# Ledger of designs, part 3: VHH binders against q68dx3r342to642

Target 1, 301 residues: q68dx3r342to642
Amino acid sequence: RDLCVVLLNGQHLEVKCDVESTVGAVFNAVTSFANLEELTYFGLAYMKSKEFFFLDSETRLCKIAPEGWREQPQKTSMNTFTLFLRIKFFVSHYGLLQHSLTRHQFYLQLRKDILEERLYCNEEILLQLGVLALQAEFGNYPKEQVESKPYFHVEDYIPASLIERMTALRVQVEVSEMHRLSSALWGEDAELKFLRVTQQLPEYGVLVHQVFSEKRRPEEEMALGICAKGVIVYEVKNNSRIAMLRFQWRETGKISTYQKKFTITSSVTGKKHTFVTDSAKTSKYLLDLCSAQHGFNAQMG

## First folded at step 12 (VHH)

Design h05
Fold by ESMFold2, fold request of step 13:
Structure h05 (fold): chain B 301 residues (1-301), chain A 123 residues (1-123)
Amino acid sequence: as target 1 above (301 residues)
Amino acid sequence: EVQLVESGGGLVQPGGSLTLSCAASGFTFSDYRLAWYRQAPGKKRELVAAITSGGSTVYMDSVKGRFTISRDNAKNSVYLQMNSLRAEDTAVYYCAKETGYDFETGTYYFDYWGQGTLVTVSS
């Protein structure tokens, strides 16, 4: 049987596996193919409603596969079983990463998350990151221009929402001017500066998941940001999120689940904060994600 | 509503064996950690063994090598195989289901309990 694993460089890797194969077996095959050595930061995830959900290594593929995957299509397939190689655990400083290929993977995911608006930052930073990505791929601004055409596609470097607000032409001019005035960087050096900028962002390493308030009107959308430092509670309106509460792990006594409910109990105040998820499985997943991030934080310290 | 029903307790001679079972309902059994706790008369309840959804196990020191926790996700059941029983193993044994994660201890905790099954080890 076949499944597709999307790598961070955009490559779609077809993996041959048996019906009894586990997520761990696929992960090992994929990371071996990609020559990754520092595996603890990575996991395989599936996408649901534009959110990534990481899988445990012992999970059997048949339990998560789309309907009909166990069949052996010869000519065509109605369904594609797709998983994503993603970074689950983000280091506080890129210097903790021993291999350049690992740092490259962090760069690729952060760049993609910026472009797909999974990681937000202000307009100035978005333009700066676009220039750094250009420098990583092409080096310095091309001084010789014989045609009045852009040397890059703005969509590959700047998120669509900013392009809509500024127009593609203005983005092209701004990025080009910033690139022209930038110092000489190429390849990994530009990627490291990209990492340096992004690791300072408030949402660096934050895994965001939709939830709803129990105590507020049911229509009020919220989100939880789960990261190495703790949990961030967002209010969401029109796909714009605003941080309302933060729980560092030191300030967190317990997290519990009951059916669709996910409850954080503050160790400082003793207050309980309850959120509603779409299913008991999602509540359990968020609990396990918090446990994993807490453990990762302890390992970094 | 979470329900946990223990069975298999009874009177056993020292050195004997006994298998406890726990039937679970009211939750997606395969997603959660399960545990066995015990409470001897006049003593505090103590963790005997726990098992993750993926099958990883932990045991208290005094039962390592003698007790085995296992689960059957198809039957929504968790088991405790107890071998080489000693008088000090006499207790009410409780099946428990994961409630959440305790950040002070760094461990999962269990607040859903069955009614227990008595194990008596005596000549």
Scores: ipSAE 0.695, ipTM 0.853, lowest interface PAE 0.7, mean pLDDT 88
Fold by OpenDDE, fold request of step 13:
Structure h05 (fold): chain B 301 residues (1-301), chain A 123 residues (1-123)
Amino acid sequence: as target 1 above (301 residues)
Amino acid sequence: EVQLVESGGGLVQPGGSLTLSCAASGFTFSDYRLAWYRQAPGKKRELVAAITSGGSTVYMDSVKGRFTISRDNAKNSVYLQMNSLRAEDTAVYYCAKETGYDFETGTYYFDYWGQGTLVTVSS
C-alpha cells in the first residue's frame, strides 16, 4: 500500500506501508529520507476542510486512511492517502534551532502559511516578506532585468487575496521595486530575516481551527488558536480573525471534551468556555493538541 | 451516554491472580485513554494503571511488575491482569475513561467511572 507524503519543499514522497503501519513509522521514514534533524518540531498531518490535523505517532494508518485505501488496486485518485509533513511546534526564536536545515524548514512552513493565509499578515509585511523570499531565492535584484519581463511569479510570493486587491501588475511592480531598493541580502541570511519578521506576528505558531459557539449563533463564526503559549479564541469576520480571549496555560485549569464539545475552564475564575466542533474526533484532537503544546512549552521554558 | 461496566472481581488468596474486565460504550473507544482506579476502605481513590489510545501504559509503583493493563478496541474493552495479589490490593476497582487534561498537574484526568468491582485478597 502506498501513501503520499508532501514535504515542506513541495516534494511528494511515495511511502510504502502496510495496513498495520503507524504514523510514527512513516514519519521516521520520511524524515530520514529528507535528512531532517530536530524531529521534535515536526509532525505528520492530514488535511480536512482546509485544516491540518496532526497525527499521533502511535496511530495506525488504517484508522485514518480513506475509504478504499485498504483495497488494492486503488480505484481512483480520491483514494490516495496523503499526509503532510509540517511544523507542529514553533519555537519563539529561530536561534533556538540548532540546524540550518531545520531553520530552512521553518522558513518553508511559514512561507506556505503566509501564502495560503493561514497566518495573517498585513499588506506591508506581506510585501516585505515577498521581497525577503525573493532575496532568499534569487539574491539581489538583477540589475540587467528588463522591466517588461518579470523575473518571478507574484503568486509564489504574495497571497492570492492581496494580488486580487492590488492586481498582479501592481504587485509585480511594487515588489520588484522594493527588491531593487532593498539592501543586499541573500540565501540563508534572507531566510533568517524572514523568520525574524514572521516570529513577531501575532499569529506566529498559532494553529487555528474552526469552532462554533455553544449557543449556536449561526452569525458568529469562531476559531480556536492553539500555540505553545496557550489558546486564543477568535471571532471570525470577513476572513479576518479577531482575538477575543486568550488563555495562557498558567491561567487555564482544565480542558475537557464531551462529544463535539470542547471546554476550557479558567483556573483563575473557574469560568467555563465551551465550544462546539464538527465531531467528537475534532474536539478530542483539540484537547490533545493543547496537551502537546503545553508539553512543548514546558520543555522550552 | 458513556457507560463503563466492570467485572471480574472476587475473593482471591494472597499470591493469586485475577483479571478484571471493563466493557465500554457511548464513545469512540479507540480514541481515548482508559484507566483503572481503586479505592480501599477508608482510603482515597488512586490511579492503578492507565493506557493510551496507542497502547502506552503507566502504572503506580506498587503494582509495577504485577499488574498489566491492556485494551481490545474491537471489543471496546479494557483489562487489568493482576498477579501476585497482596492483601493491600484489596479494594473496589473502577474502570475510567479520559475526560480531559489538567494543566496544573500536566496530566490527563478521568471523571467517567463505572460502578466498580470488588477485589478482596485474603487468606
Scores: ipSAE 0.892, ipTM 0.948, lowest interface PAE 0.4, mean pLDDT 94
Fold by ESMFold2, fold request of step 13:
Structure h05 (fold): chain B 301 residues (1-301), chain A 123 residues (1-123)
Amino acid sequence: as target 1 above (301 residues)
Amino acid sequence: EVQLVESGGGLVQPGGSLTLSCAASGFTFSDYRLAWYRQAPGKKRELVAAITSGGSTVYMDSVKGRFTISRDNAKNSVYLQMNSLRAEDTAVYYCAKETGYDFETGTYYFDYWGQGTLVTVSS
């Protein structure tokens, strides 16, 4: 049977597997194809409601496949089975990564997350990152460029929300001017600067998931950001999120689940913070994600 | 609600064998870690063995090689096969379901318990 895995470079890889194959088997095939050696940072995820959920290696593909996947492939089916190769664990500094190919994967995911607005940046940083991505692909400002002529598509480097606010024309002019004034960089050197900028962002390495409040108002929208350092609690209003509370792992006593409820107990205050998820499965997933991130952080230092 | 019902306890001679069973309901059994704990008279409860949803197992040192934890997801049941029993294995044995993760110890912990089943190892 056929499974599509989307790689970070945008490539759609078709993987042949039998119905009893595991996520681990697919992961090994995909990472071998991509020549990745530092595998501990990566995982396979499925997407639900614009959020990525990482899968355990022992999970059978038939447990997560869309209806009809075990039968003969349909020529006109809209039920394609798609997984994503994603970074699950983010190092604090790119220098901890031993291979340039691994650093390139971090660059690709961070660039895509910024363009698709999963990772927030202010306007000045967005423009800077756009220029660095241009430099990574094309190097220096074109020597034969006529100042008013476009040489890149703004949508490939700058998120849609900023383009709408500034207009495409203004973005083109600003990015071109910044590119013209930039130092000579290309390829990996520009990618390293991109990584250096992004690793300083407040949401670097933060995996964000929607939850709801139990206490304030019925179903007040919130989000949890889970990362190597701990958990961030966000309030969500008008599709904008604001950090309200932060738990470092040293400040976290226990995390527990009961049905759809996910509860963080502070080791400092003893207070409990309870959130509602869409299912018991989601609550369990968030618990396991916290456990995994805690273990990763301890291993790093 | 979470329900855990242990069975299979009893009196057995040293060196003997016993199989404990636990029937579970009120949750999606296959998604959670299960464990066996025991409590001897005058002692604190201690973890005997645990098993993940994927079948990976952990044992306390004193029972490793003698006890085997297993699960049957189709029957919503977890088992403890106890071989080469010793007098110090005498305790009430409890089946337990994962509750959460304790960041101080770095381990999952278990607060949902059955009523227990008594195992007595005596000549």
Scores: ipSAE 0.687, ipTM 0.849, lowest interface PAE 0.7, mean pLDDT 88
Fold by ESMFold2, fold request of step 13:
Structure h05 (fold): chain B 301 residues (1-301), chain A 123 residues (1-123)
Amino acid sequence: as target 1 above (301 residues)
Amino acid sequence: EVQLVESGGGLVQPGGSLTLSCAASGFTFSDYRLAWYRQAPGKKRELVAAITSGGSTVYMDSVKGRFTISRDNAKNSVYLQMNSLRAEDTAVYYCAKETGYDFETGTYYFDYWGQGTLVTVSS
């Protein structure tokens, strides 16, 4: 049986496996192929409703595979079994990463998340990050560049929503001018500065999942951001999220689940904050994700 | 409503064996950790064994090699096979279901309990 694993560099890797294979076996094969040695930060995820859900290494592939994959896989775009190699645990500083290949993976995911608008940045930072990505690929501004001839496609460096707000022409001009005025950086040096900028962002390393309010309007859309530092509660309106409340782990006494409900109990006030998820499985997943992030935070210096 | 019903307790001689069973209802059994706790007279309740949804197990040191926790997701049941029983194993044994995660201890905690089943090891 075949499954596809999408790597952060965009490569689609076909993995041959048995119907009784585990996620851990696939993870080991994929990370070996990619020559990754610092494996603690990575996991395999599936995508549901534009959100990534990380899998435990002990999970059997047959439990998560699409209908028919185990018996006779359907080789259409709608029936393929696809997993994603993603970063689950984000270090507070890139200097904690010992290998350049690991730092490159962090760069690739953060760049992709910014372009796909999974990670918020204000306009000034988005332009700065676009220039840094351009420098990572091309180095310095081309000295023989004719002003009216673009040397890059804006869509490869700047998210679509910003291009729509500024227009493609304005983005091209501003990124080009910023690139022209930038100091000499290339390859890994530009990537490290990209990491330095992104690790300062409020949503750096935050894994965002849709939830709903229990107590105000049962169907009011909200989101939970789960990261090494704790949990962020967002209100979501018009595809925009605003942080409303934050729980650091030391301010968190317990997290519990009951059916579709996910409850955070503050250790400071004793207050309970309850959210509704789409299923008991999602509630359990979010609990386990919080446990894992808490454990990672304790290990990170 | 979460229900946990223990059975299989009784009087047994030192060195004997006993199998405890717990029938569960009111939740999706296969998704949660299950545990056996025990409480001896005058003692604090202590974890005996736990099992994850995926089947991974942990045991307290004094029961390793003697007790085996297992689960049957088709029957919504969790079991504790107790061998080589000793007088110190005398206690009320409770089946428990995962409730959540406690950030102070860094462990999962269990607030749903059965009524308990008494195990007495004596000559």
Scores: ipSAE 0.669, ipTM 0.832, lowest interface PAE 0.7, mean pLDDT 88

Design h05
Fold by OpenDDE, look of step 12:
Structure h05 (fold): chain B 301 residues (1-301), chain A 123 residues (1-123)
Amino acid sequence: as target 1 above (301 residues)
Amino acid sequence: EVQLVESGGGLVQPGGSLTLSCAASGFTFSDYRLAWYRQAPGKKRELVAAITSGGSTVYMDSVKGRFTISRDNAKNSVYLQMNSLRAEDTAVYYCAKETGYDFETGTYYFDYWGQGTLVTVSS
């Protein structure tokens, strides 16, 4: 059987596996191919409704594969099984990473998250990060270029929403000028500065998932952010997330699931906070993700 | 509704063997951790063995090497093979489903229980 794994650099890998193969086996094959180190930070995920769900290493692929995957060769594109290599655990500081390739992978992840607007950032910082990415990938501002021929595509460095607001031409001019006026920082040093800036963002390392209120008010969209430090409850309005509650692990007593319900119990107040997910599978996933993040935090602390 | 039904308990001589079974329903069996607990008269309920969805197992020290927990996802069942039984193994044994995660202990906890099955080890 064949499945596709998308790497952080955008490369698509065709992986051959058996029906009984595990996520762990695929993960090992992919990371070996890419010569990745410090594998503890990485995970394989599938995409559902524009969200990424990490998979356990012990999970058999046949359990998560799309319908018809077992009956390969595939006659239709609808049966393509695609997984994504992603950063699952985000360190608080890039200095904790031991290998340059690992740091580069973090750069690629965060660059994608910023570009695809999974990680919120204000306009000023977005432009700054765009410039840093140019410095990382192009080095210094090209001196011998005609203004009529841009040396980069704005959509590769600036989120679509900001391009829409500012216009592509304005973004091109502004970012180009910023790059021209930037300090002599390039390559790996520029990537490190990119990491430094992104690690200061409020949503750095936060994995966000849509949830609903227990009262089922359709007008109130909510989300849970899960990270190494705890859980964040967001109210979602007009494509923006407002942090309403924060549960650090030390402030969290228990997390439980019942069917579609996900419940957090505060160790401080004893209050229970219940959220509704789209399925029992999702609620269980969130619980396991919290457990995993808590474990990671304990190891890094 | 979550249902757990234990079976296989009974009277056995010291050194004997017994296999407990638990039939589960009301949830996606393959997604959850399962466990066996036991409670002896006048004692607290204690974890005997647990098994993850992927098949990883953990045992209390006193039963290591003698007891084996296993699961059959196709049958929605979890089993406890008990060998070399001792008098101190006498207890009501309970099948349990994962409930959640406790951050104080850093472990998954179990609050869903069956009715239990009695195991008596006596000469």
Scores: ipSAE 0.877, ipTM 0.942, lowest interface PAE 0.4, mean pLDDT 93
Fold by OpenDDE, fold request of step 13:
Structure h05 (fold): chain B 301 residues (1-301), chain A 123 residues (1-123)
Amino acid sequence: as target 1 above (301 residues)
Amino acid sequence: EVQLVESGGGLVQPGGSLTLSCAASGFTFSDYRLAWYRQAPGKKRELVAAITSGGSTVYMDSVKGRFTISRDNAKNSVYLQMNSLRAEDTAVYYCAKETGYDFETGTYYFDYWGQGTLVTVSS
């Protein structure tokens, strides 16, 4: 039986496994293949409703596999079991990473997160990050460019929403000019600067999941951000996230689940904050993710 | 509603063996950690053993090598095999379902309990 794992560089790997194989086994196979180090930062995830859900290493693939995956040979492309290698735990500073390849993986992850608008960034920083990415890939501004053709595609470097607002042509011109005027920077140095800039963003390392208020205000979309430092409660309006509450781990007493409900209890006030998810599975996932992030933070401290 | 029903308790001689069972309902059994607790008269309830959804286990030191926790997801059941029983093992044993995570202790905690089953180890 085969499953597909998508790496951060965009490579698709076909992994052979059996019905008894675990997520951990696949993870090890993939990371070995890719020669990745510092594996503690990585995880396998599946995608559901445009969100990524990390999988536990002990989980059997058959429990998460799509219907028909057990049937061999696979009859249709619709039954493709796809997992994603992603960064699960984000270090506070890239200097904590020991291997250049690991830093590169972080760079790739953050580029994706920025482009896919999973990580919020203002327009100015978005353009800056675009330029840094160009520098990482191309180095300095190409002086001998044929005036008539862009040397890059804006969609590869700038989020779609900003392109829509500014127009592709304007983005092309502005980013090109910024690149031209930028100090010489290329390769790994450009990636490191990219990491430095992104690590200063408020949503750096925050894994965001949609939730609902227990108090049925149908009009208010909410989200929980889970990261190494704690949990952030967001109000979502017009595709923007506003941080409403922050729960540092030391300020959090307990978290619990009941069916679809996820509850945070403050250690300071004793106040309970309950959120509703789409399933008991999701609420449990959020719980486990918090636990995992807390553990990671403790290890890094 | 979460339901946990323990069985298998009884009177056993020192050195004897006993297997406790717990039948669970009201939740997706395979997704949660399960545990066995015990409470002796006049003592606090204590964690005896726990098992993750993936089958990883932890034990209190005094029962290591003697007790084995296991689960059968198909039967929605968790078990505690107790060997080489001692007088100090006398207690009411409770099956528990995972409730949440405690950040102070850094551990998962259990608030869902069954009614318990009495284990008496006596000559």
Scores: ipSAE 0.892, ipTM 0.948, lowest interface PAE 0.4, mean pLDDT 94

## First folded at step 14 (VHH)

Design j01
Fold by ESMFold2, look of step 15:
Structure j01 (fold): chain B 301 residues (1-301), chain A 123 residues (1-123)
Amino acid sequence: as target 1 above (301 residues)
Amino acid sequence: EVQLVESGGGLVQPGGSLTLSCAASGFTFSDYRLAWYRQAPGKKRELVAAITSGGSTVYMDSVKGRFTISRDNAKNSVYLQMNSLRAEDTAVYYCAKETGYDVETGTYYFDYWGQGTLVTVSS
């Protein structure tokens, strides 16, 4: 049976597997194909509602596959089974990554997350990151550049929302001028600078998932950000996240679930904070994600 | 309401075998860790074995190689196969369901359990 795995460089791999294959078997095949050696940072995820949900290695593909995937293909159509190779665990400093290919994968995901507006930062940083990505691909400002003519497509480097606010012409001019004035960087050196800038962002390495307060209201939405350092509670208004509470792991006692409810207990105040998710499965996932991120943090320090 | 019903306990000879069963309801069984705990007279309740939703297992040292935890997600049941039983295995055995994750200990904890089933190992 066939499934599609989307790599961070945008490549789509068709993977053949048995009906009883596990996520782990697919992960091993994909990472071997991609020549990845530092595997502990990566996982396979599926996408639901623009959010990535990581899968455990032991999970059988038949439990998560679309209807009909276990049977032989029908002649009329076949549901596509798509997974994503993503970084689940973000190091605090890129210097902890031993292989250049691993650092390149971090760069690719962070660049994509910036462009797709999964990782927020201010306008100046967005422009800086766009220039760094441009330098990674083209190096220095072209010495034979005709004045005001574009040598790049702004959509490949700058998020659509910023292009709309500034206009494409202004973005082109600003990025070109910043590129002209920038230090000489190329390839991996530009990517490392990109990583250095992004690792300092407040939401670097934060895996964000929608939740709600225990009371349903049409105008209110919340989110949990789960990362190596702990959990962040956001209010979401007008598609913007505002951090309201932060729980470092040392400030966190117990995390529990009951049906759709997810509860964090502060070890400092003793206060319980309860959130509602779309399903019991989502609550359980968030608990497991917290466990995994906490375990990763213990390895980092 | 979470319900866990243990069965299969009884009197067995040293060196004998016994299979404990636990029927679960009130939650999506396949999504959660399950565990067996035991409590001998006058002793604290202790973890015997645990199993993840995907089938990965852990065991206390004294039962490794003798006990096997397993689950059947279609039947909402978890089992403990107990071989080479010893007098020290005499206890009330409890089936338990995951409650959450204790950040301070770095372990999952289990606060839902049944009424237990007695295992007595004696000649």
Scores: ipSAE 0.728, ipTM 0.860, lowest interface PAE 0.5, mean pLDDT 88
Fold by OpenDDE, look of step 15:
Structure j01 (fold): chain B 301 residues (1-301), chain A 123 residues (1-123)
Amino acid sequence: as target 1 above (301 residues)
Amino acid sequence: EVQLVESGGGLVQPGGSLTLSCAASGFTFSDYRLAWYRQAPGKKRELVAAITSGGSTVYMDSVKGRFTISRDNAKNSVYLQMNSLRAEDTAVYYCAKETGYDVETGTYYFDYWGQGTLVTVSS
């Protein structure tokens, strides 16, 4: 059987597997291919409704595979099984990463997250990060370039929403000028600066999932952010997330699920906070993600 | 509604063997951890064995090497093979479904139980 794994560098890797193969087996194959180190930070995920859901290493592929995947060879695109290699656990500081390749993977992940607006930041920081990415990928401003031909595409470095607001031409001019005036920081050093800047963002390392209020107020869109430090409850309005509650692990007693419901119990107040997900599977996933993030934090602490 | 129905309990002589079964319904069986608990007369309920969705297992020390927990996802069933039974293994055995995660202890906990099945080990 064949499945496709998308790497952080955008490469699509075809992986041969059996119907009895596990996510872990695929993960090992992919990471071996990519020569990745420090594997503890990585995971395989599938995409659903623009969200990524990490898979347990022990899970059999046949359990999560699309219909018809078992019937190989597959000639139709309808049976394509695609997974994504992603960073699952985010360190607080890039200095904790031991290998340059790992740091590069973090850079790639965060580049994507910023560009695809999974990780929010203000306009100023977006432009700064765009410039850093240019420095990382192109080095110094190309002085010999004809003014009429852009040396980069703005959509590769700046989120679409900002391009729409500023216009592509203005973004091109401003980012180019910023790059021209930037310090002699390039390559790996520029990536490290990129990491440094992104690691200071409020949503750094936060895996965000849509949830609903138990009171089912349609006007109140909510999301849960799960990270190494705990759980964040967001109110979502006009594509912005406002942190309403924060549950650090030390402040969290129990996390439970019942059908579509996900509940956090405060260890301090004893108060229960219940959220509704779209399925029992999703609520269970959130529980397991919390467990995983908590475990990671405990190991890093 | 979550339902767990234990079976297989009975009277057995010391050194004997017994297999407990638990039939589960009301949830996606393959997604959850399952466990066996037991409660002896006058004692607290204790975890005997647990199994993850992927098949990883954990045992209490006193039953290691003697008991085996397993699951059949196709049958929505969890089993406890008990060998070399001892008098101290006498208890009501309960099948349990994962309820949630206890952050303080860093462990999954179980609050969904069946009615239990009695295992008596006596000469």
Scores: ipSAE 0.880, ipTM 0.941, lowest interface PAE 0.4, mean pLDDT 93

